# VHH binders against O-glycoside alpha-1,2-mannosyltransferase homolog 6 (omh6): the designs that were tried, part 19

Target 1, 298 residues: O-glycoside alpha-1,2-mannosyltransferase homolog 6 (omh6), of Schizosaccharomyces pombe (q9p4x2)
Amino acid sequence: MYFLILFSSNAELGEVLRTMRSVEDRFNKRFHYPWTFYGMDEFTEYFMSTTSTIASGHCEYGTKGITYTNHLQFILTISYLVHWDLSQVKPLVENNRLYQQRADALAQENLSYVYSPLFHSFQDWVVRSLLYHPQLEYDYVWRIEPGLKLVCEEKKDIFSTFKDSDIVFTNHVCERKHSGIYAMEEAIEEYKILNTQGDFSNIWVYSNNYTYCKYWPFNEILSLKQIRHNQTYTNLINYLLGSGGTYYHRWTESDILSAAFGVLRARANHMESVGFFLNDDVHYCPETIPYTGRCACL
Short names: E, the ipSAE of ESMFold2; O, the ipSAE of OpenDDE; V2, 0.75 times the mean of E and O plus 0.25 times the DockQ between their complexes.

## First folded at step 4 (VHH)

Design s61 (framework vhh_rezetamig_d1)
Fold by ESMFold2-Fast, scan of step 4:
Structure s61 (fold): chain B 298 residues (1-298), chain A 126 residues (1-126)
Amino acid sequence: as target 1 above (298 residues)
Amino acid sequence: QLQLQESGPGLVKPSETLSLTCTVSGGSISSGSYSWGWIRQPPGKGLEWIGHIYYSGSTYYNPSLENRVTISVDTSKNQFSLKLSSVTAADTAVYYCAKDFSWRGYSVLSKYMDVRGQGTLVTVSS
C-alpha cells in the first residue's frame, strides 16, 4: 500500500495547496494515491476541507504519530493514545546552557533552525513516527516537501519501480561537514565500540574528511516495511536519538536515516527520472529524459 | 547573539499601507538557508503568523493575509521588510520580526524562538 506524505502546519496551507496542485496534475490524478498530512499540532477543518478538495485520492491527517480523517476522529484517537509532545523536550532546551552554547556555535556555521526546538523535535518525530507507530499501515511512503513542484509529467507509477531490496528512492546531496556531523561520526564510532552486532563500515554519510553525502529528504520514497522491523536499525536509531543529537548537534532526519540505511546494507536507488523544483531554490533535471519544451526543466 | 529590531510608524490610517523594517545585527541575513519573517499579536488575542522569506527570495504568506502582504529582503542593508496594504482597525497589533521559521507549527515557534525582535505596536486609526 502506497501513500503521499506532507509534513506541514496550518500556517503553510497556501504552499501545501500549490504543491498538491502540481503533484496531482503531473502524477497523482492518474493513480489516486492517498495523501497524509502530518503536523505538530492538529489541523483545522479549513485545512482538511481545502486539501481534500484538491486531492484525487482520500486524505488522512496526523500529529506526532496519530492519523485521522476528520477532527472528531482526531479527538477520540488522542484521548486513547500516549504520544510524545514538545513538553517532553522542554528540559533539554529551556534554560539549558549546553543547548544554547551549541546552538550559538552552529548558527555561526550558517545552519538553519538551530534555535528551533520544534525543528529538532520534528527530526526526531519523523524518524520515530514513520518507523514505529503501530497505526501506520502503509508499506511505502512518498515524502513531498511543501514548495515542491514536479516539472515534467510523470506517466509511470513510480512506486511500481520499487524492488524488494530497495529501502529508499531519492536524490543525493553532498555538502561540507559541520561540527554536528563530526559529532555524529563520534557517536557512531562509540556505538560500534559498545555493540558487536552488525558492520558499520558501509555508512556512506561520511564520504571524506571535509564533505559528506546524504539522502535528500524533500522528495523521497521510503520502504516502511523494510526498516520498521529491523532490530539492528532500531537499536542504532534509539542510541542516536537518545543522545539528544537532534537538539545538541542539529542532526536532521536525512543525516540519521542516511547513516542508519548504511547499517541495513539495503539498496538506495536514485529518483533519476523525476524532475522538480523546490521553492525555486533547488532544481533537478533528469539526465536520461531528453529535454523538450514540455519538460519545464531549466 | 543575533538581534532583531523592528522599526516603522506606530500609527497608520485606515486604507493605507503599513510598512515595517527589521534590522539584523550580530550576523548576516544573506548566508545559509535561514528564513526571516513577521508575526503579530492583536490586543487580547493569540499570535498570528504573517509570512516569511528565504534569502533566495522565496516567500510564504498566511492565506488569510496573502492578497495584502509583501515581504522583501535587502541584503545590502542586512534588513527585511513587511508591507501590509489596505489596513483596517483589525490590523492593530504588536508586530514582531523573527528568524528561523520552521515548516511545522507557528504557535510553538513563537514560544521557543530566542531570535525575535522586541515587537512594535502598530495602531490603525484615523
Scores: ipSAE 0.007, ipTM 0.248, lowest interface PAE 8.5, mean pLDDT 72

Design s62 (framework vhh_7ocj_1)
Fold by ESMFold2-Fast, scan of step 4:
Structure s62 (fold): chain B 298 residues (1-298), chain A 124 residues (1-124)
Amino acid sequence: as target 1 above (298 residues)
Amino acid sequence: QVQLVESGGGLVQAGGSLRLSCAASGFTFSSYAMGWYRQAPGKQRELVAAITSGGSTRYGDFVKGRFTISRGNAKNTVYLQMNSLSVEDTAVYYCAKDFSWRGYSVLSEYSDYWGQGTQVTVSS
């Protein structure tokens, strides 16, 4: 199952159609996996008609009237799963003065979105609500960002590559550490002391004193089976996010999931054969070229 | 220090046109996506238009075909050309800077750097 998150379904339709066309042409026309769309505004008949025409599998569009009563602890508000409405997500900011002081410090480190409660709420929502959404009925889901284009022919069924122990299949991104990352490392060390879960000396894909590498969220396959049914994962996420870390430390979903997967010692695989472009700005061309002559990386 | 200064707002008759400008300073303008948002009284701030560093554009469904976003990197300015204005376009219009994370323009509606805003009032 693929899923996309849209902030303006009408404004993003053109990008969505181009993304779907590339994924269908390079991969999905052979396998017919379904698509799911989550939007902050309502999907029009035109959006649903045009996307369904391109898809080789069925399409599902964000749902209303369904509630996860047995996942209540992951819901900041019950209406959020019912209505897909970020305006109804209550900010987890108990101390506005502390928030402003930390946001100012993070801005000095050249971080963006440090003053955006909506950005912070979105990170929390993805980790604690979206991944438990009732329309994500499959054990494995592939998150595709609007604007993504697959540029290599992919003949193998990537979903079939997942083993029961695998939690994520994606690429890595490396960034300079900021004070919020040091705070996460400290929080996890505290969690380890309180819970006696073993030695977690390095929770990131790679890190040193200045740089850390984490899983890239805009082209990734996640095991919902490993995420939804793991109480250790649930306890860690609630510990990290219960302290307001998305607000006070500007933690992103990528930071949170990567750190949690590291603590769990979960198995991760690299998407080395999957070539892609994301809009005009980011591209990855496979180094080994497993499908020589079938990539449009130029 | 990031600064965004909007201009070009005012009172206009329905069916008329306005061109908004946003002068940016304190960052490498050509490397970042820029956007225009609006907020009417009692409503949430909504995306009007966005433009990436590479020139790709996004528009809100209510303005497609009527509004055009563009940028002048030499002048560190982003523009919004508004045509066929209606009373429903009455709002304060805000300029916003988006962060490019590893060269990708991140979600426009989550911009944390805003200008002070410029009032647009459309009368019938």
Scores: ipSAE 0.000, ipTM 0.210, lowest interface PAE 11.7, mean pLDDT 73

Design s63 (from s62 with F27S T28I S31I Y32N A50Y R58N; framework vhh_7ocj_1)
Fold by ESMFold2-Fast, scan of step 4:
Structure s63 (fold): chain B 298 residues (1-298), chain A 124 residues (1-124)
Amino acid sequence: as target 1 above (298 residues)
Amino acid sequence: QVQLVESGGGLVQAGGSLRLSCAASGSIFSINAMGWYRQAPGKQRELVAYITSGGSTNYGDFVKGRFTISRGNAKNTVYLQMNSLSVEDTAVYYCAKDFSWRGYSVLSEYSDYWGQGTQVTVSS
């Protein structure tokens, strides 16, 4: 089972609608895959009615609030909700001396979102939602960022390129290595020592002393079934999330997932046929398209 | 490495217009949100307007309908069109990066990137 997922908010409705129109026009009108919208706050009736009007498949809407049916699911639900009480997160983070010291140091490294507890909370919440939200019953998810526009028609079923052993299908992004990334590398070395696992020398898609490359989270397909039902993946990701590194070291969703996939040698494929723009800031034009007139790439 | 440079400030008469520009330069790979704060002598710094990477905008109540925030073609430049200016708009205007994301504020007084400011003076 396959679905399209957007992590979004009511304030982003305009961007969401534009993204949905391009994805429906270029791909989903042929396949009718469902859309799932997840937000840290409840979606308005206007958000739900306007998005469902554009979708060719059914739409689902979720937040950090979830239902449960048994004792184990109840424990997971409470842990999830306690971590995402926004009224408690801000003062806990802002009153933490280590967080403030790290903020000052990382600000000198010109890292974005250094001073945003809500942004850090969102990163952690996205990872937890992908891996543990009990309403996500699908095998594969296509994570699409609000503001993304597909510019090339895709006639084949993109999900059909996945093999059962594949974990992620996406593009790469390279960034300057900040001190928080060195902290993740140290955390993984500590995990390796404690768990007596193999060689973890190759964590990232590519890295050197000053640059690291990771899986780009804003147009990616993930095998939820492979990740969720494999304790090797979930144990490592839980270790990283439980360290508080999202707050103390400003790890993003792509940092956490890319490091885990790299360490565990997950099978990854490049999304070569999918042309896109993200808010006109980022674009990718496939070189394998034989006729330029088939794409909006110039 | 990232630097924000404001321009376009100056002296204008009440009822007049000014257009402020803010350009981001240096080692940048994305701009999630950009906007404007202002600070008048002896007063607290206040939010004027912001625009997200996707084009969503938000305005302070005192400038709604008079000011418009927009992006340049390069997307690393943000403009503030100020119409129907009043003496109360007199302040130093500061450009800031990353202060709204997905409807959540990511900016604080400790924001990652601030410009040096540009003076706007409105005479009666």
Scores: ipSAE 0.007, ipTM 0.237, lowest interface PAE 9.0, mean pLDDT 74

Design s64 (framework vhh_6qgx_2)
Fold by ESMFold2-Fast, scan of step 4:
Structure s64 (fold): chain B 298 residues (1-298), chain A 125 residues (1-125)
Amino acid sequence: as target 1 above (298 residues)
Amino acid sequence: QVQLVESGGGLVQAGGSLRLSCAASGFTFSSYAMAWFRRAPGKEREFVAAISGSGGSTFYTDSVKGRFTISRDHAKNTVSLQMNSLRPEDTAVYYCAKDFSWRGYSVLSEYSDYWGQGTRVTVSA
């Protein structure tokens, strides 16, 4: 089964509604795929009623269904049963010498959000939700970010292009390398030395001494079946999460998932026909004539 | 001891401008992201604008893009919100917040003791 997912909050309702209107009008009105909304806080009745009114398919709402722990064993067995609680994160960041030292170092590298436990918790929560949230029983998910707007009429089922692939995306993002990225490369090397030999050069879509490029997480299709039921993916991602690197090295969800996919040589395809804006900026417009009735790229 | 003090609110006619300020003390200001949220009567707090700790990145809710500008001054430990082309729907109490998500999530209660008292903005037709 296929579904659409947004990681969102009550504060983002306006962005969510605009994104849903775009996706419904351009694509989902024809296919009626369900929507799932995940929030770190419970959704209001207003959020649920307004989003359900716009959706052409069924809507599901989830919150705090994930347990955070530093032990891989407990993540695998308990995460299905207990709610995500920010108080479990507090000991990792408050009065934590390593957290403060790493945050100070990353701040000196001009990296943003290095002192934000909420930013770090969000990244960790998204990855854990993809792995363990009990409501995610579908085989494939289309991850859509609040603020996304589809700019092309999509008459064909986009999921039909997800043939024999572990990940499908329309873009990648490139960022300056910081010390946290070198730390991730070291963590992956340690993991592979203890478990198996691997080609660590394939971690990123592109890399040089100054920049690295990773899969863009805000408009992508993922195989939950491959991620959740393949022990190789599950073990590596849990190893990375268990290191605390989201907090100590400012790893994002796309850093963790892209590195895991790169090391495990997951297949990736481009959705060439899917044009989009994120937050009123053009991130991708298919090579087409702007005056055609199919796309509206300004 | 963290303190956030908002100022600059008032009554203004539609199309006018106001500049809000938030004076911060009790923490290493340049190291934390800062945000403005607002709450209209009878509604929940909503995200308005944010600026990263380094000042290199800014984020806005769609309804204020191009009209509002967030900035920070590390020498004065202040974050400011310049509001231009004000509309009646911008009427709200505006709050300054420390250490929030880049996505504009409300600071969760366990970290929410860093909220300011708020400053009232009323935009008349």
Scores: ipSAE 0.007, ipTM 0.181, lowest interface PAE 9.7, mean pLDDT 73

## First folded at step 6 (VHH; framework vhh_enristomig)

Design j1 (from s20 with I34M; at its last look DockQ between E and O 0.56; V2 from the best seeds 0.00; counts 0 for: pae O 11.8 > 2, unsure alone 64.1 < 65)
Fold by ESMFold2, look of step 6:
Structure j1 (fold): chain B 298 residues (1-298), chain A 124 residues (1-124)
Amino acid sequence: as target 1 above (298 residues)
Amino acid sequence: EVQLLESGGGEVQPGGSLRLSCAASGFTFSSYAMSWYRQAPGKQREWVSTITSGGSTYYAESVKGRFTISRDNAKNTLYLQMSSLRAEDTAVYYCAKDFSWRGYSWEKDYSDYWGQGTLVTVKP
């Protein structure tokens, strides 16, 4: 089990340290779970030394995909590793009239980043990393966004509290369905023709003809054991990835994961005991305060 | 209030060079990837180049080896050095704020941020 912080630059170190200090002080100094850091650029020695000094557990730093080396005595081919490299998306997006026509249509629906190869490849990379990244060999991950502050003392082991969950969520996000989301629903209809297992009648946390709600990913715990080693999960997620919808339809990683959890009727639980703020924009205080009285909700 | 101001466009002979600049304000420039796009009259917008917050660079195949993207985080400025220009490079060039890999930042953003564009004309 481990903590995950995802960011794009060494320049955000100050916010990372504030988040880590909060999580360490309120929770992890007691449990020593490891931290894993991801970015698209190599972390500086200063970033790594500073964050590792604050962490009470082991720190790992991942930036790009990893190529597994061939072992002559076992296999002669390249292993199945997750690779992030923007140059590998060029054939998909460059000089591709269908991609450009879809991007123009989605831009008319007022969606952000529809023209960005970097954005599309990042969404794809996140999902593939949750499935396959060799540095994520844990049963559960707690996704922690920089800017998060825990506001209550967490004396209990949060991972043990939620050991039977596929996903532990803090909130849902609801938005208007765009044409790309209708395309995902169509892809899932095609999937059910080939696959009988799943409940395809309401794939979202909530939806109607115009709105869908999905899991908000910026303070959540995911069971990687389910995502990686339950073939029902891997089959559906790989089917959605294989459709190219992260590029042609501007699907986000939360779109894909939420739909998979919905179809497979995941064991979802609310992280009701963990109080937090994310920047000044989002906050949650538990309905009942811990008997210790160590919550500082604002 | 995010603002992106492109400059440096103009008319140039084939094989010539131009340097585009984009002055950025209203956001933490060093935390975001930055991109150049272009659009010729009557054509669709085309990705040209991206530079990550940490300085990794990526180029469309049509411009690789001829264009160089760079950034100066101290001056909040994005650059595109264009050389060996060809007639097909004629377009309005747009500076764009790409996303921060912090997920909350990009999921909170509700619209793309583009500059006004600067016209580059390469005469045959």
Scores: ipSAE 0.575, ipTM 0.840, lowest interface PAE 1.9, mean pLDDT 79
Fold by OpenDDE, look of step 6:
Structure j1 (fold): chain B 298 residues (1-298), chain A 124 residues (1-124)
Amino acid sequence: as target 1 above (298 residues)
Amino acid sequence: EVQLLESGGGEVQPGGSLRLSCAASGFTFSSYAMSWYRQAPGKQREWVSTITSGGSTYYAESVKGRFTISRDNAKNTLYLQMSSLRAEDTAVYYCAKDFSWRGYSWEKDYSDYWGQGTLVTVKP
């Protein structure tokens, strides 16, 4: 089973609706895949009513206080519950001094959100949700950011295409390197020593001294079934999460997952036919000139 | 262009109250979580409070029960009501466009998330 996931909030309803309308008109009206909504807050009845009206498939809202526990034991004894309501989440910051020190260092590298515990918690939450949340017990998930617009008509079943090719994740994006990323490489080296002698040489591709490439976070499809049911994936990802890297090194979910996919040489697809627009900096058009009329790129 | 303009800072006696405001522009204010941070002299910047787009609020332990974060989406304004102020609350307070569900532009969005700050001085 396949589904579309839109991480959103009540206040983003307008953009959510526009996004959904776009996705429906250009793709999902043909296939009626379900929508699943996640957010930091419970969704209003109005939100649920309106989004359900636009959706051609079933809509589900992750508003229930579903939690799971991390039982991983590391040098940092980390045992905590991941909650939908982040207000109930105990930050994985065991050493506040270290956190501050690392945050300061990262700030000097001009990284954003280095002082945001909520950001860090969210990154952790996203990864854990992808791995363990019961509402995501599907083969494939398509994460769509609010505000995203599809700019091309897609008649092919994208999910089926991914499945047929045994694709695990989507296209890559190059991001600025920072010291946290280096820390991840070190963590992976440590992981190798502790757990396996496998090949960990293919974490990601560095384009130059300042950038590295990971999977796309704005329009991504993941094979949750493959990830969840592969102990190698879950062990590595959990190790990285358990290290507190999201806090101490500002790892994002994209960083963590990209590392895992790279290390394990997961098959990727760039969704070359899927044109989208989020903003002037985040967009893709498969056609330079829409001769076929399939695309209307901005 | 994202603009965040803090106001309301000043001098106050211990135990006093002060209300900070942050005028936001250049983005859909109602769609983003907003936060307050502060930086005391000689200290590192620290998180104070966050209010999500949905209205959920979070506070640092040091200000919990004393500070109240709120927002007026119609006015694109973030507020921080401070009460029972202490000397240790002395700092420059910054308004910030915080994490949102819109995604994070790793390549481009590393600036314009902070205001210029407003000074709060708690003097005996």
Scores: ipSAE 0.000, ipTM 0.261, lowest interface PAE 11.8, mean pLDDT 77
ESMFold2 (binder alone), look of step 6: mean pLDDT 79; pTM 0.797

Design j2 (from s35 with I34M; at its last look DockQ between E and O 0.47; V2 from the best seeds 0.00; counts 0 for: unsure alone 61.7 < 65)
Fold by ESMFold2, look of step 6:
Structure j2 (fold): chain B 298 residues (1-298), chain A 124 residues (1-124)
Amino acid sequence: as target 1 above (298 residues)
Amino acid sequence: EVQLLESGGGEVQPGGSLRLSCAASGFTFSSYAMSWYRQAPGKQREWVSTITSGGSTYYAESVKGRFTISRDNAKNTLYLQMSSLRAEDTAVYYCAKDFSWRSYDTLSKYFDSWGQGTLVTVKP
């Protein structure tokens, strides 16, 4: 019904274990939700045995090389790529003058990773393939990244608390619109002409002519049922991906996801009851006193 | 502070070999994919090769079979072994910290990291 997903590599095992201990100790030891792991490289036996020993629920691991089938335009479509593989991407960007010209233009706008096929292909893969992966046979997923630490005891089931949400977000991030974001807005305006379902006045969490705000990527609960089976969501995603904007416009998966949930009129709720640290960089404590019976926010 | 320092460039004859190195510091090297890029005179920057944190390797078609990317995570060092060099390989070669699968890496301005580059010249 509900599960925990962690995207990592074998080299990150130490951080993965620390994150899993935190989530298990604070929450999952009571609920035994399964873990699913995905990465760019095949997981080693050591990684799998070590993580499965710590988990209180079943563990699943993405494997390399499974056959791709994709009919994303229909609800019957099964699309999956068990493991990301850059080999499929390099012909799409190599000797591609348009891609190179767009990358140079985006670099002049001071954007990161604009020349990276790895970065662009990952953003595309998450939205196109991962969220439709057949191993993710659940209604909801909590996306967790290495470095997350829960700081409160969670005796109530977090999934049950937010069971009617389409997305449960940890934070917003606001950035200046770059030329690629204006291109996404134009693409959605074109899509709107052909499709009357959706709320196209609320594409972003917040925006003005120069700034847009989106959901913080990862560390969120997503309704896979909504993502996979809502025709409005699926059609918009296919339209955006078909334009190639993850490559030509440096769209991230959080750009696409946030805009799609905006159009969908998604039921979005803040994960306000759950305290966490993400590495040493992001902190949220639901309590104003750092030491309570439930939370230790330092 | 992320620091990337390329070395090993120089002049070679066609068909020659060079080995580029990139010393990395200021980040957890083993967690990141690492890439080589190059920029030839009068041309735009182009991707050459990527190695994932787990060691999977990828190459631009123009260099496949001639270049070998590798990494030594214990030494925080990225390598590019170049052989069968051609005039069109003449460029400044850049070492880059690539994507790490973290939420911060998806934000627009916080995770760019390039080396200063090392010049490779293949004589006509």
Scores: ipSAE 0.565, ipTM 0.837, lowest interface PAE 1.8, mean pLDDT 79
Fold by OpenDDE, look of step 6:
Structure j2 (fold): chain B 298 residues (1-298), chain A 124 residues (1-124)
Amino acid sequence: as target 1 above (298 residues)
Amino acid sequence: EVQLLESGGGEVQPGGSLRLSCAASGFTFSSYAMSWYRQAPGKQREWVSTITSGGSTYYAESVKGRFTISRDNAKNTLYLQMSSLRAEDTAVYYCAKDFSWRSYDTLSKYFDSWGQGTLVTVKP
């Protein structure tokens, strides 16, 4: 079973509807895959009614119960949501001074949201939800960001293409390395001491000395079944999350997953046929001059 | 260009109340979470409160039950209602643009969009 997932809020309904309309018109009207929505707040009746009207498949709306008083509280809450038992949760961030020092250092490297508890918690929540949330019991998921538009007609079943080739994830983004990434490499080296099994020679795909290619968060397809049912994936990911790296080193879900996929040499696809537009800086067109008129990229 | 302008600071007695405002421009205000930070003299900047684009609110333990964060999207304004003020609340308070669902891991964006701050002094 395949799954279209959108992280959004009630305030972003307009963007969500436009995105859904685009995806439906250009792809999903042919296949009727279900939509699942996640957000920081419960969705309004109006949100649910309007999105359900556009969707050609079933719509589900996720439940989130995150409360926050401090970094530790965020971690505890997220852990509770995933593990359903707060009694076994241990603090992941114990050194506030270290957190501040690292945040300051990362800020100097011009990284986004280094001081944002919300951001850190969200990254942790996304990863854990992908691994354990019961509403995401699907083979494949397509994580779509509000505002994204498909610019090409897609007649092929994208999910089937992934499944047929045993693809685990999309690999599309090359970004600048930062000190947080180096910290992840160190964490993985530590992990190797504890876990002798696995090929740890391919953590990152480097384009050059300053950039690395990682899992694309804006047009993302994941094989949840393969990830969830493989102890090698879950053990490594949990180890990284358990280090508190999302807070100390501003690891994103993309960083963590990319590292895991790299270490385990997961099969990737670039979704070369899928043209999309998010903004002037984030877009892809498979055709410069449409051969068949399939795309409208201008 | 992101611009944030804090106002409403001043001197107040312990137990008193104060309302801070932050006027925002240069971005789609309604799409972003917004946060308050504060920095006391000789101390590091600390997180105070966050309100999401959807209206969910979060507070530091030290201010929980005393402070209320809110927003008016039509006015592009963030607020912080402070009550039961204490001496330890004395600090420069900063408004900050925070995370959005449309702004995941983007290296071109960084969390340094702050105003100049507004000073709050709590003393007898």
Scores: ipSAE 0.637, ipTM 0.873, lowest interface PAE 0.8, mean pLDDT 81
ESMFold2 (binder alone), look of step 6: mean pLDDT 78; pTM 0.783

